# Ledger of designs, part 25: VH-VL binders against Nuclear transport factor 2 (nutf2)

Target 1, 127 residues: Nuclear transport factor 2 (nutf2), of Dictyostelium discoideum (Social amoeba) (q86hw7)
Amino acid sequence: MQSVDPQVVGVGKQFVEHYYGIFDSNRAGLTQIYQQQTTLTWEGKFLSGADAIVKHIVELPFQQTNRKINSIDCQQTYQPGIMITVTGTLIIDGEAKNQLKFVQVFNLASNNGSFLLINDFFRLVLD
Below, E stands for the ipSAE of ESMFold2; O stands for the ipSAE of OpenDDE; V2 stands for 0.75 times the mean of E and O plus 0.25 times the DockQ between their complexes.

## First folded at step 21 (VH-VL; framework fv_dalutrafusp)

Design q02 (from n03 with heavy chain G105A; at its last look DockQ between E and O 0.86; V2 from the best seeds 0.77)
Fold by ESMFold2, look of step 21:
Structure q02 (fold): chain C 127 residues (1-127), chain A 120 residues (1-120), chain B 107 residues (1-107)
Amino acid sequence: as target 1 above (127 residues)
Amino acid sequence: EVQLVQSGAEVKKPGESLKISCKASGYRFTNYWINWVRQMPGKGLEWMGRIYPGDSDTNYAGKFKDQVTISADKSISTAYLQWSSLKASDTAMYYCARHYDDTWAYFDYWGQGTLVTVSS
Amino acid sequence: DIQMTQSPSSLSASVGDRVTITCRASQDIRNYLNWYQQKPGKAPKLLIYYASYLQTGVPSRFSGSGSGTDFTFTISSLQPEDIATYYCQQYKNLPYTFGQGTKVEIK
């Protein structure tokens, strides 16, 4: 296989658009995405379970955010599922000086014809 | 669900100003690039430029830089293409289209087009 | 700027025929190429992205291949509803650029 299955790319890109659409409009809505079995590593801090994860995210010192996405890479996993890596710029409160480069990794597991988020890594990229 | 609805056809004379619009709905407007594409009568497609409404970052194709202004009003989810002084050679169909990211920069949704006719 | 040269400019074929359109880039664009269909009086519609990936909902008779500078778009079995103009478009570098288009007709 010299290239990734287009359906894997389609599902992964759709998930990324959906995730940041919710995050950037109303972070409390991420309860629709995070599960009780999901883990998040946020800037090195490990969080487990939807309640802890969503609480952490809604309490971040951001009021309004936007995601300017550079890259989205997707691969099928053997669990089975989809691993997604995202790079881009997090724009905070509409200010050009508040632009932070980031990387995020999502691991989605197949479940009953759908996909569930099980692992999430978020890291700011420092100079 | 996702829609880009453009303003209506325009008939203008050379030297007049014009601002046409592209109103987005069904998605988070500030997270997607809006592109403008020109199609002169009987000709192919030409990319004019793009704007990221989230921070107003813009890029223009060289031939259109300083000929048009691309802008957005995020409070009403609308992108604009503007001329300060139209020329007869501006007669064309103008489309807006969105894309999300740079890895997969395909235009998945397009507006219906705005026909601009400039004649003396 | 990256120039995209598309050929032929037009073609006529019978229903059921295999149709091939080529697109050549003036420099290496890897796989950063999309194909659009534009039916008369309508906005363009994305068919293929990343040179060979079929967009969701697009019939499987459409395909794309190639990388680098030489790309091919194929309709495996031409249908009456495929009457349209087809455009390639590179996105490796700004400005994005389109081929001149290929008009496909039924004879």
Scores: ipSAE 0.616, ipTM 0.888, lowest interface PAE 1.8, mean pLDDT 93
Fold by OpenDDE, look of step 21:
Structure q02 (fold): chain C 127 residues (1-127), chain A 120 residues (1-120), chain B 107 residues (1-107)
Amino acid sequence: as target 1 above (127 residues)
Amino acid sequence: EVQLVQSGAEVKKPGESLKISCKASGYRFTNYWINWVRQMPGKGLEWMGRIYPGDSDTNYAGKFKDQVTISADKSISTAYLQWSSLKASDTAMYYCARHYDDTWAYFDYWGQGTLVTVSS
Amino acid sequence: DIQMTQSPSSLSASVGDRVTITCRASQDIRNYLNWYQQKPGKAPKLLIYYASYLQTGVPSRFSGSGSGTDFTFTISSLQPEDIATYYCQQYKNLPYTFGQGTKVEIK
């Protein structure tokens, strides 16, 4: 028997797909996900609030991106909420030579039948 | 709404070439794998290979390696399966199906299938 | 390649019966196993993923269990609409491989 609630896994995976779908198609659209209370550590840089976070992401020095996801792990938190770890490859400009491994962590808090992104960590993994 | 729509049935002769298609919609095509699955008449499912349209990374099952070519055109969200020279034994239903990641590599959406009939 | 062996190849049962299908992997695949339902003339449909997780929208009478090499798919109460061929599929290693299928019919 699985120790993690299938509903938790389902919600977590859907969030990941939704998040990267927006990220890779319209970074400015991430205002739908990031809240004023959300914090992000991007490559060691701490950012707080939707405005600052989205601005930083929009200004990242790459254009076309795709994500080849390797792993998605989910756990229920005490809040209640969902903790998600993601590993994968960031593909830039659709070229095999422009690929970067990454890890990302999301902490979602339950809120009136939905979930809010509270914490976000992004780090490239160097070979 | 996620959809995979495959090209129509094909009737071919041995030695002819063929390229069938799978057009995706309702999601970001370049962020999901597309798989091809063969089902010979009255038989089970066989995974043929997959492609990641984001970078055209492609994997084949051994028995299909060099027998078919899997490709994709991300500009029109379409994946392809092609033969350079069909054999009678290629007669089968061919399905495309998507999956997202390797931890949860389930095929949640499938095309309706393309029937390929090869006979002299 | 990882071989997936299903049993039985076919079965016939009455409405309301408990139906059990087994799938054995030639090596340890952890929980990387999915179950599909294919009705005549239709594309396969995902029912169970990661050995035991029920896909959204799938009736609760369907379930899966097991890990490692031995897996079980269960229909707690067989319904007429469940007439189909069922397949297990491993995705621990490439190439992905399917079981040979189990044809389920109603008496």
Scores: ipSAE 0.857, ipTM 0.947, lowest interface PAE 0.6, mean pLDDT 96
ESMFold2 (binder alone), look of step 21: mean pLDDT 95; pTM 0.966

Design q03 (from n03 with light chain Q55Y; at its last look DockQ between E and O 0.83; V2 from the best seeds 0.00; counts 0 for: pae O 2.5 > 2)
Fold by ESMFold2, look of step 21:
Structure q03 (fold): chain C 127 residues (1-127), chain A 120 residues (1-120), chain B 107 residues (1-107)
Amino acid sequence: as target 1 above (127 residues)
Amino acid sequence: EVQLVQSGAEVKKPGESLKISCKASGYRFTNYWINWVRQMPGKGLEWMGRIYPGDSDTNYAGKFKDQVTISADKSISTAYLQWSSLKASDTAMYYCARHYDDTWGYFDYWGQGTLVTVSS
Amino acid sequence: DIQMTQSPSSLSASVGDRVTITCRASQDIRNYLNWYQQKPGKAPKLLIYYASYLYTGVPSRFSGSGSGTDFTFTISSLQPEDIATYYCQQYKNLPYTFGQGTKVEIK
């Protein structure tokens, strides 16, 4: 049988739940996750380093977010680490009518028994 | 730590109303679906429906649609299952359970169950 | 609605035996199937997800396989604490549906 290691799925899913838990409650808290070496491409805009990334996210023109997660795909990488792809629906300001489909990709690097976020891609899926 | 704590057992008569609760703690309540699952005495598990507390999006299994109401109060991290008029056939154990996403879809945490007994 | 049929409905086996439970879906559900264990008076517990993935902290004697419409759940060496009812559950489509359950007992 061809399958991903369940431990990889467990770690990746736990990271996604943690990341969005912070994002959707207090975006400034993402300084716990973003590192000096982390890069983010947000709707085509490239940002490098935790300070620039978190500043960008905090300044986004919406205050409350939640998201319904559709898919979470996880694979080991050879850096080593975990690549995670997430799709879902972003809900802005608690309104069902303010829904935006999105995709986000996280690349986590293994760091002595834990994982560090090193690459992040966020895109709205507009149709 | 993640917990789902349900309201206590209920003994009711046919025709009475009832609202049972599922209080969540230890996680961001509005980021997860809450499911309701019925288990009639001596029978298997039946999915009744779910709610996404973040926007109140709700889905019901057909046999329970219009028979119960699923709701949530995100200010107190609580989901509800409600009957306007109980029937004897509503006698069952009722569980709440959470899930996060559609890919893996599993219910990782469950409430302890609420026993509802409806008899004349 | 997608119907899930488990077999057998009950079984008895000796400690150490290999136990196999099957679950058949009325439609193709790919790998969108979970297995739960329920002991009397307790809420169900997740054992296997996505047909074959072992949930964290679950003993390795439990396993699952299959895809499409035919799925199996295996206990490689039955232990006394494995006495329970086991349920498969599909989540490919709403409404989510469970199999009717398989009660596992010790001879």
Scores: ipSAE 0.621, ipTM 0.895, lowest interface PAE 2.0, mean pLDDT 93
Fold by OpenDDE, look of step 21:
Structure q03 (fold): chain C 127 residues (1-127), chain A 120 residues (1-120), chain B 107 residues (1-107)
Amino acid sequence: as target 1 above (127 residues)
Amino acid sequence: EVQLVQSGAEVKKPGESLKISCKASGYRFTNYWINWVRQMPGKGLEWMGRIYPGDSDTNYAGKFKDQVTISADKSISTAYLQWSSLKASDTAMYYCARHYDDTWGYFDYWGQGTLVTVSS
Amino acid sequence: DIQMTQSPSSLSASVGDRVTITCRASQDIRNYLNWYQQKPGKAPKLLIYYASYLYTGVPSRFSGSGSGTDFTFTISSLQPEDIATYYCQQYKNLPYTFGQGTKVEIK
């Protein structure tokens, strides 16, 4: 009944957990994920390349982040690759009042038995 | 590796208070829900409630609301389940288990369980 | 609350047999259903998630199908190590709820 390959879903889900695990523990560690060819649109700001992207994320004006993930959807792309959509709540500095809904989209490209992040979109959803 | 290690077996009398623990390791504790599941002797699994250590958001099943308290100390990556006054009917195995999201929200890692025996 | 009803409550089969367990939800839960295996004295282990996805490391003889209210768990060829109680669990709505379990034994 499900049209998506379980292996694709598994890889996508593992990537999301890994990505946010790094983001919330050590943002500078995101150099492990972002490539020089990666592009990120963060709240409408376009960034290109691992150096610029990680610098921007590290300089964001908060100390701690956590995420309550609501949904993760995965699809196999034509590359081949994996497209991932994530919805959830971003918690800033451990404050219950500092919670914001967000959507994030990842496009992963297959590369020599692994996957590389190619495109990233992050947007807060404001009520 | 991901591990959930629960506190040891408890033998209590009715009316006594109790607090059991579930210590997590090998992952970002504040990014996953911790669930508590009861299994009475020879019976099935019952979801009791959950907590998100990142903001201490907590949900309870109706039958367990106001009967137990779920909490967490993120400084030591530990979740707790406690009773203010135990009853004989609280005798059961209690498991903690983690899950990540509400779409693919399976319980992938479980503690080994804490046996609680309440008798006069 | 969403009630989950498993059938049968117990079964006994021979090694190599095809085993089928059903789970019915009291309302539409889409594909938000997991299957767990619990061996005596042990914590449950996840086998199937989102109705039909095989969890990492789980043998391919295990499978799940269904959507909406009716779900099926299958062991294509029962092995001695599969002696356990199996549970379905919905997570569409809080509170999460489990089926009553199906005890599987070998003849």
Scores: ipSAE 0.110, ipTM 0.771, lowest interface PAE 2.5, mean pLDDT 93
ESMFold2 (binder alone), look of step 21: mean pLDDT 95; pTM 0.962

Design q04 (from p05 with light chain Q55Y; at its last fold request DockQ between E and O 0.86; V2 from the best seeds 0.81)
Fold by ESMFold2, look of step 21:
Structure q04 (fold): chain C 127 residues (1-127), chain A 120 residues (1-120), chain B 107 residues (1-107)
Amino acid sequence: as target 1 above (127 residues)
Amino acid sequence: EVQLVQSGAEVKKPGESLKISCKASGYRFTNYWINWVRQMPGKGLEWMGRIYPGDSDTNYAGKFKDQVTISADKSISTAYLQWSSLKASDTAMYYCARHYDESWAYFDYWGQGTLVTVSS
Amino acid sequence: DIQMTQSPSSLSASVGDRVTITCRASQDIRNYLNWYQQKPGKAPKLLIYYASYLYTGVPSRFSGSGSGTDFTFTISSLQPEDIATYYCQQYKNLPYTFGQGTKVEIK
């Protein structure tokens, strides 16, 4: 095996585009992605379940955000599912001066022909 | 449905200015790069540059730097390619195309093209 | 700038033939290479990304291979609707660059 399955890359990229499309347009809409079984570690803070996770994200001190994505890496997992790592820049309020480098990891589990978000890790990185 | 719709064909004289447009729909405009690609008559494709509308970050190919200006208007989801003084050598088809990220930087959607003709 | 050299510049083949196009980069670009199809009067269309990954909805007769500096694009059985110009494009470094194109016709 010399490469990852292209379908795994396709699913992973589609999820990332969808997730940030919602986050950056209307964060409250993330209730359609986060579920009771989902856990998020946000800058070291552990959150469990859709209500707690979405509340935390909605209450972040940003009005608008954009994601300038550098890398998206996808691999199939044994659970089965897809592990996705994302690096990029979070742009706050449309200002070049308000840019934060980040890494985010999504673990998607396969569930009856679809994918569910199970684990989510978000970290800012040094400039 | 993702679409990039470009402005119509232009016939211009050398020395005139021009601004052509690429209007995006069906996706979050500010999260994707817009690229401009030139195709001279009977020739291949040339990447001119790109803009990230979210913060107006731009990059140009060296031969097009200072020859054109790439810009965007977030309020109407539109990217622009602009000349201050056209030359006959600017006669070409111009395409816009989007990409999402740097690791998989493929152009999945393209505009229909804008034909620019510069002659006396 | 990374120069992409594509060959041949044109070719003519019969329906059902295997068609092979090559693309050479002036420096190592790993697998950061895409292939596009452009039919007359139309915008380019993505066929293959990352040298060998078939884009969604693209027929399986199209394939790509190679890494580093030497890349190959293949149509396993040429169809009438495959008459087009094909371009390779690297994205390892800015500026992004295209090959000169290969025009494929039916003889």
Scores: ipSAE 0.675, ipTM 0.902, lowest interface PAE 1.5, mean pLDDT 93
Fold by OpenDDE, fold request of step 23:
Order: sequence, then C-alpha cells, then structure tokens
Structure q04 (fold): chain C 127 residues (1-127), chain A 120 residues (1-120), chain B 107 residues (1-107)
Amino acid sequence: as target 1 above (127 residues)
Amino acid sequence: EVQLVQSGAEVKKPGESLKISCKASGYRFTNYWINWVRQMPGKGLEWMGRIYPGDSDTNYAGKFKDQVTISADKSISTAYLQWSSLKASDTAMYYCARHYDESWAYFDYWGQGTLVTVSS
Amino acid sequence: DIQMTQSPSSLSASVGDRVTITCRASQDIRNYLNWYQQKPGKAPKLLIYYASYLYTGVPSRFSGSGSGTDFTFTISSLQPEDIATYYCQQYKNLPYTFGQGTKVEIK
C-alpha cells in the first residue's frame, strides 16, 4: 500500500512549483495564491491576509531569487486538504555564493474542487 | 504548456566540435534541473549529467566527465551539450529532460531528441 | 555507481496478458525509482515515479511495486499501444542510472 495518495503528491508538487514559479518571477503575483484568510510566519514574523503578506514579500531586500528544491513531502490533512513541507536552497540576486537553506510549510485546504493556501511557514536554516 | 525543444540533427566528422541545444518554455527555467541523456543506436538510456540553470551547478556521470560540457543560458532558457572533439562513438540520440527536486527526481518532460552522427 | 539490472531484456506477449518486468539495484535505493516507456523513434515517457506512484494521465493498467533493491513494473492487461521499451531509473545517488531496458512486443 502506498503511504500517500499519488494525487495528493501530484497536487502538492504542482502547487510548490507554481508558487515558486511566481515568487521567483513576480513576487507581486503572489496575490493570486495568498488569500485574505491566509496566514504566514516569515522568519518568525506573523503576517495575516494577502495584502500584508504580499507587501512584506515584495519589500524583501533582494531583487532576484531562484529555488533549488531538495525535498517536497505531502500529506492529507483531516479536512480534505494537503500539508506540504519543502526544503531547498534559496539563491539570491543570481549569485551562486549567496545561497541560503530554507524550509517552508504549506497548508492547503480544499475549496470547490481547488485548493486554497491557508497557512504558510518560511524559515531560513542557518549553518 | 511545458516544452523542451532541441536543436536539429547533426552530421559531423571525428575531431569536429559540436554544441547542441535544448530550449525550454512554459515554466520557470531557472528553477528546474536540465538533464542530458544519451541513447546510442539500438541501446538504452544513459544519464550524462545535469545542470541547474539558476546557479549553473553541474554534475556529470563519470564516463562523461571531461568528455562533454553542459551549460545553460538562462536569458534564453536554453541548455547546451557540447563536445570539443567528436568521436565516432559519440554517434547517438541525445535527449534533454527536466526534473524539479531531488526527492522526486523524475523526468516529466523530455525534448524530442537530437540525433548526432559522427563518421569519417 | 548504482547499477540497475532489468529482466527480461525482451519479451513477447499477447494482448490482454499480464506483463511483468523486474529491476534490481546494486544497492538500496529505497523507493527512488522511476519507470519510463519509450516507443520507437520517440522520447521516453514517465509512467511510474517513486517506485509505485502512477504519474498523471497514465493508464491504470500500469503499476509499480518494490523497495530497496528489487522492483517490479506491471502491465495488468497488455494493449497494442504498449509496444515499447521500458526503463527503470534510480535517483537515490548521482549519477542517475537507468536499467538496460526491456523491449515489449506483441505476438
């Protein structure tokens, strides 16, 4: 028996790819992902609502980012949602030497055949 | 729509240099690995190496290290595979393929392949 | 390097038959194994990932099982369009490595 429904993994991975695709190309575009009910803890800072969250992300002191993803783990939540954990390396301003390890956690809730991001956690992992 | 489009077939002679390309579209090029896979005539698939265009991190299989060079130009979402001096034994089909992360490193999209023929 | 050995190298079966292909890794690769289908003159196509997960859009007659060193790919009911060469691929360690392939034909 499979540990996780492959459809759950597929949806979770697609979300991650989509999320970082937007983040790394147009941070302001994250308004299409974050909802007014979404909460984000970014490096320990609690943010609530799409407006505050996107504003914070847009105002981060770097211009370019790329994400080299190491792992993506997905699980079904109690409600028909998906919990996702991501580990990877954040490459900042196109400089190979400026790399930071990070962990990010997403909690998606099912909504009318789609999924909504409800909770988001981002933390850099220091060496 | 995700696509990997490779350059056309090549007919070369031993000793000549060659650089073939794999142009990506429909996704964030710099966030995915590009893999190169060789398939000699009538033979199986051989992973040659990979590149992460985001930082140009590159890995090679031992037998291909120093035999080929993998590179990328992120400004045009294109990955390259090149030889400084071709051999007859380099005759093969070459595929590029993407994968996203290390934990689920499946190649979900492939180029159509580039046939390289090296003969005197 | 991790060697992947497929068995058999080729097989011929009838439409509707159950087809089984095995792949053995030279060392423990956990579940880090994918299966691809390659039709003549075409690029490989992903069918199974992480040993047993069916990729999106792939018919349910395809399946994979196993972990560690021994893996199995199965076509529950062989169809004419399944004529192809199938490959396993490990991604536990670099370099990634493929099995030598299994050519599946129909009688």
Scores: ipSAE 0.903, ipTM 0.957, lowest interface PAE 0.5, mean pLDDT 96
ESMFold2 (binder alone), look of step 21: mean pLDDT 95; pTM 0.965
OpenDDE, look of step 21: ipSAE 0.848; ipTM 0.947
ESMFold2, fold request of step 23: ipSAE 0.668, 0.622, 0.673; ipTM 0.900, 0.893, 0.902
ESMFold2 (binder alone), fold request of step 23: mean pLDDT 95, 95, 95; pTM 0.966, 0.965, 0.965
OpenDDE, fold request of step 23: ipSAE 0.899, 0.902; ipTM 0.956, 0.957

## First folded at step 22 (VH-VL; framework fv_dalutrafusp)

Design ctl (from p05 with heavy chain Y52S Y100S W104S; at its last look DockQ between E and O 0.05; V2 from the best seeds 0.00; counts 0 for: pae E 7.2 > 2, placed apart)
Fold by OpenDDE, look of step 22:
Structure ctl (fold): chain C 127 residues (1-127), chain A 120 residues (1-120), chain B 107 residues (1-107)
Amino acid sequence: as target 1 above (127 residues)
Amino acid sequence: EVQLVQSGAEVKKPGESLKISCKASGYRFTNYWINWVRQMPGKGLEWMGRISPGDSDTNYAGKFKDQVTISADKSISTAYLQWSSLKASDTAMYYCARHSDESSAYFDYWGQGTLVTVSS
Amino acid sequence: DIQMTQSPSSLSASVGDRVTITCRASQDIRNYLNWYQQKPGKAPKLLIYYASYLQTGVPSRFSGSGSGTDFTFTISSLQPEDIATYYCQQYKNLPYTFGQGTKVEIK
């Protein structure tokens, strides 16, 4: 992080918090983040476009999620944009037995002073 | 569930030493900073300092530097705030609160507070 | 140190009213500004972070805006349970600093 622009790190980390805040409280609200040009690989399944992505996430077979973030790393991309890697633990439906490790990667593209989510990768890390 | 549980209320006299605690649970203790915030009776919030439990890196607000000591024991996920010699003016509520990193220094979880009363 | 000045120090409004609190920083803090709610006898609670992001679980009637030196916190429709003191806090630079607080009461 020492060699990364603090503003880039700040924006990236705030995006992560905002994203997970919506995910864990109202998955349908993710329509405000995913765009029609966004792509997501969720557990190996490729999805394209906000409608398909949000539909898939909303239809996931759990009602509540809590997230414990382990690490967040940010880098500025060439555009410039922001590349973000996240590791953490996902607790499903408030049960310890449903505690799952995960990795998630976000690629944000700069757009007229703001950022758009372009690529998203989510994968559970199994023991 | 993330929780910060602080030690109980203290009643002390001027000149006495004191060490209060903040025990964290429900998350990886070493991944988050612990902050201490003072609130004197009927007054606002004052940031005192913070500690990174993983490496014990600490920062203090100027008015609290050398007035208190912030420490942590990561083996029991506990942070501490201590005085070597209390003053009546130290009477206040003391909160611990966590934040993730310097660019995300919003305090999303707080302890319930420890009331410290210092009087003759 | 960065000084945070809130306005007003206190206000009284009716249920359903729009309530606005301002916070001014002594220097540019970009969006590194949080808002907290503290009810009597309780610890503060995070409501807004990074100037305008709503913390998970917080009602949508709460919002924040602003960037640089001037920030606004709004309750779109004041509810009885909103009786509390509200604080802004900057984290652009150490030491972190709070506004003096705004006490909100119901008429």
Scores: ipSAE 0.023, ipTM 0.637, lowest interface PAE 6.7, mean pLDDT 93
Fold by ESMFold2, look of step 22:
Structure ctl (fold): chain C 127 residues (1-127), chain A 120 residues (1-120), chain B 107 residues (1-107)
Amino acid sequence: as target 1 above (127 residues)
Amino acid sequence: EVQLVQSGAEVKKPGESLKISCKASGYRFTNYWINWVRQMPGKGLEWMGRISPGDSDTNYAGKFKDQVTISADKSISTAYLQWSSLKASDTAMYYCARHSDESSAYFDYWGQGTLVTVSS
Amino acid sequence: DIQMTQSPSSLSASVGDRVTITCRASQDIRNYLNWYQQKPGKAPKLLIYYASYLQTGVPSRFSGSGSGTDFTFTISSLQPEDIATYYCQQYKNLPYTFGQGTKVEIK
């Protein structure tokens, strides 16, 4: 049988739940997730370091966000760590008519029994 | 810790209305679907429908469409299942359950159940 | 709607026995199948998702396999605490549907 280690999937899904829980309730709280060494590409704009990343996210022209998570895929990496791909629908400012499809990729690195966010990619998916 | 806490057991007569609740805690309520599952006495599990609390998007199994209403109040992280006019055949245990995510619709957390008894 | 048929409807086995339950879908559901355990008077508990992935905290004696229309759930060495009814559930299409259940008892 071919499968991903369930513990890898469990960690990845728990991270996604935690990340979007903070993002969609209070984006400033993402300072607890982004590290000095983390990089983010947000719609093609490259950002490095927790301060720059969180500043960008807080300054997005949204009052609040909600999302429907469609899929979460997780795999081990050779670094070692976990790569996570998320697809879903982003709802801006409670407007049901303004639903935007997105994809986001997280790369977590193993660090002494825990995981750190190292790379992050966010894209809106256009039809 | 993720929890789904349902309202208490109900004893009703045919024709009465009823609204039972499922209060969520320990996660962002608006990011996950809430499902309702019926289990008639001595029978198996039946999926009734679900709601996305963030935008109130709902889906029903065909046999339950127009028989019940699924709703949510995101300000108090609570989902509801309601009947406008109960029948004796509505006697059952009703569970709420959370999705893990849309494409992997497995129910990772369940409420404790609400027993509804409808008898003349 | 996709119909899910479990076999057997009930079984009785000794502690330590290997127990196998099958689930057949009325059409191809690829790997979109879950297994749940329900003890008397309790809510169901997720054991296996995506046909073969073990949920966090579930003992390794539980396993799942199969794809398409034919799926198998196995308890490698039955324990007293495994007395329950087990359900498969497909999520390929709405409405989500469950098998009829398999009641497992200890002799």
Scores: ipSAE 0.027, ipTM 0.701, lowest interface PAE 7.2, mean pLDDT 90
ESMFold2 (binder alone), look of step 22: mean pLDDT 94; pTM 0.954

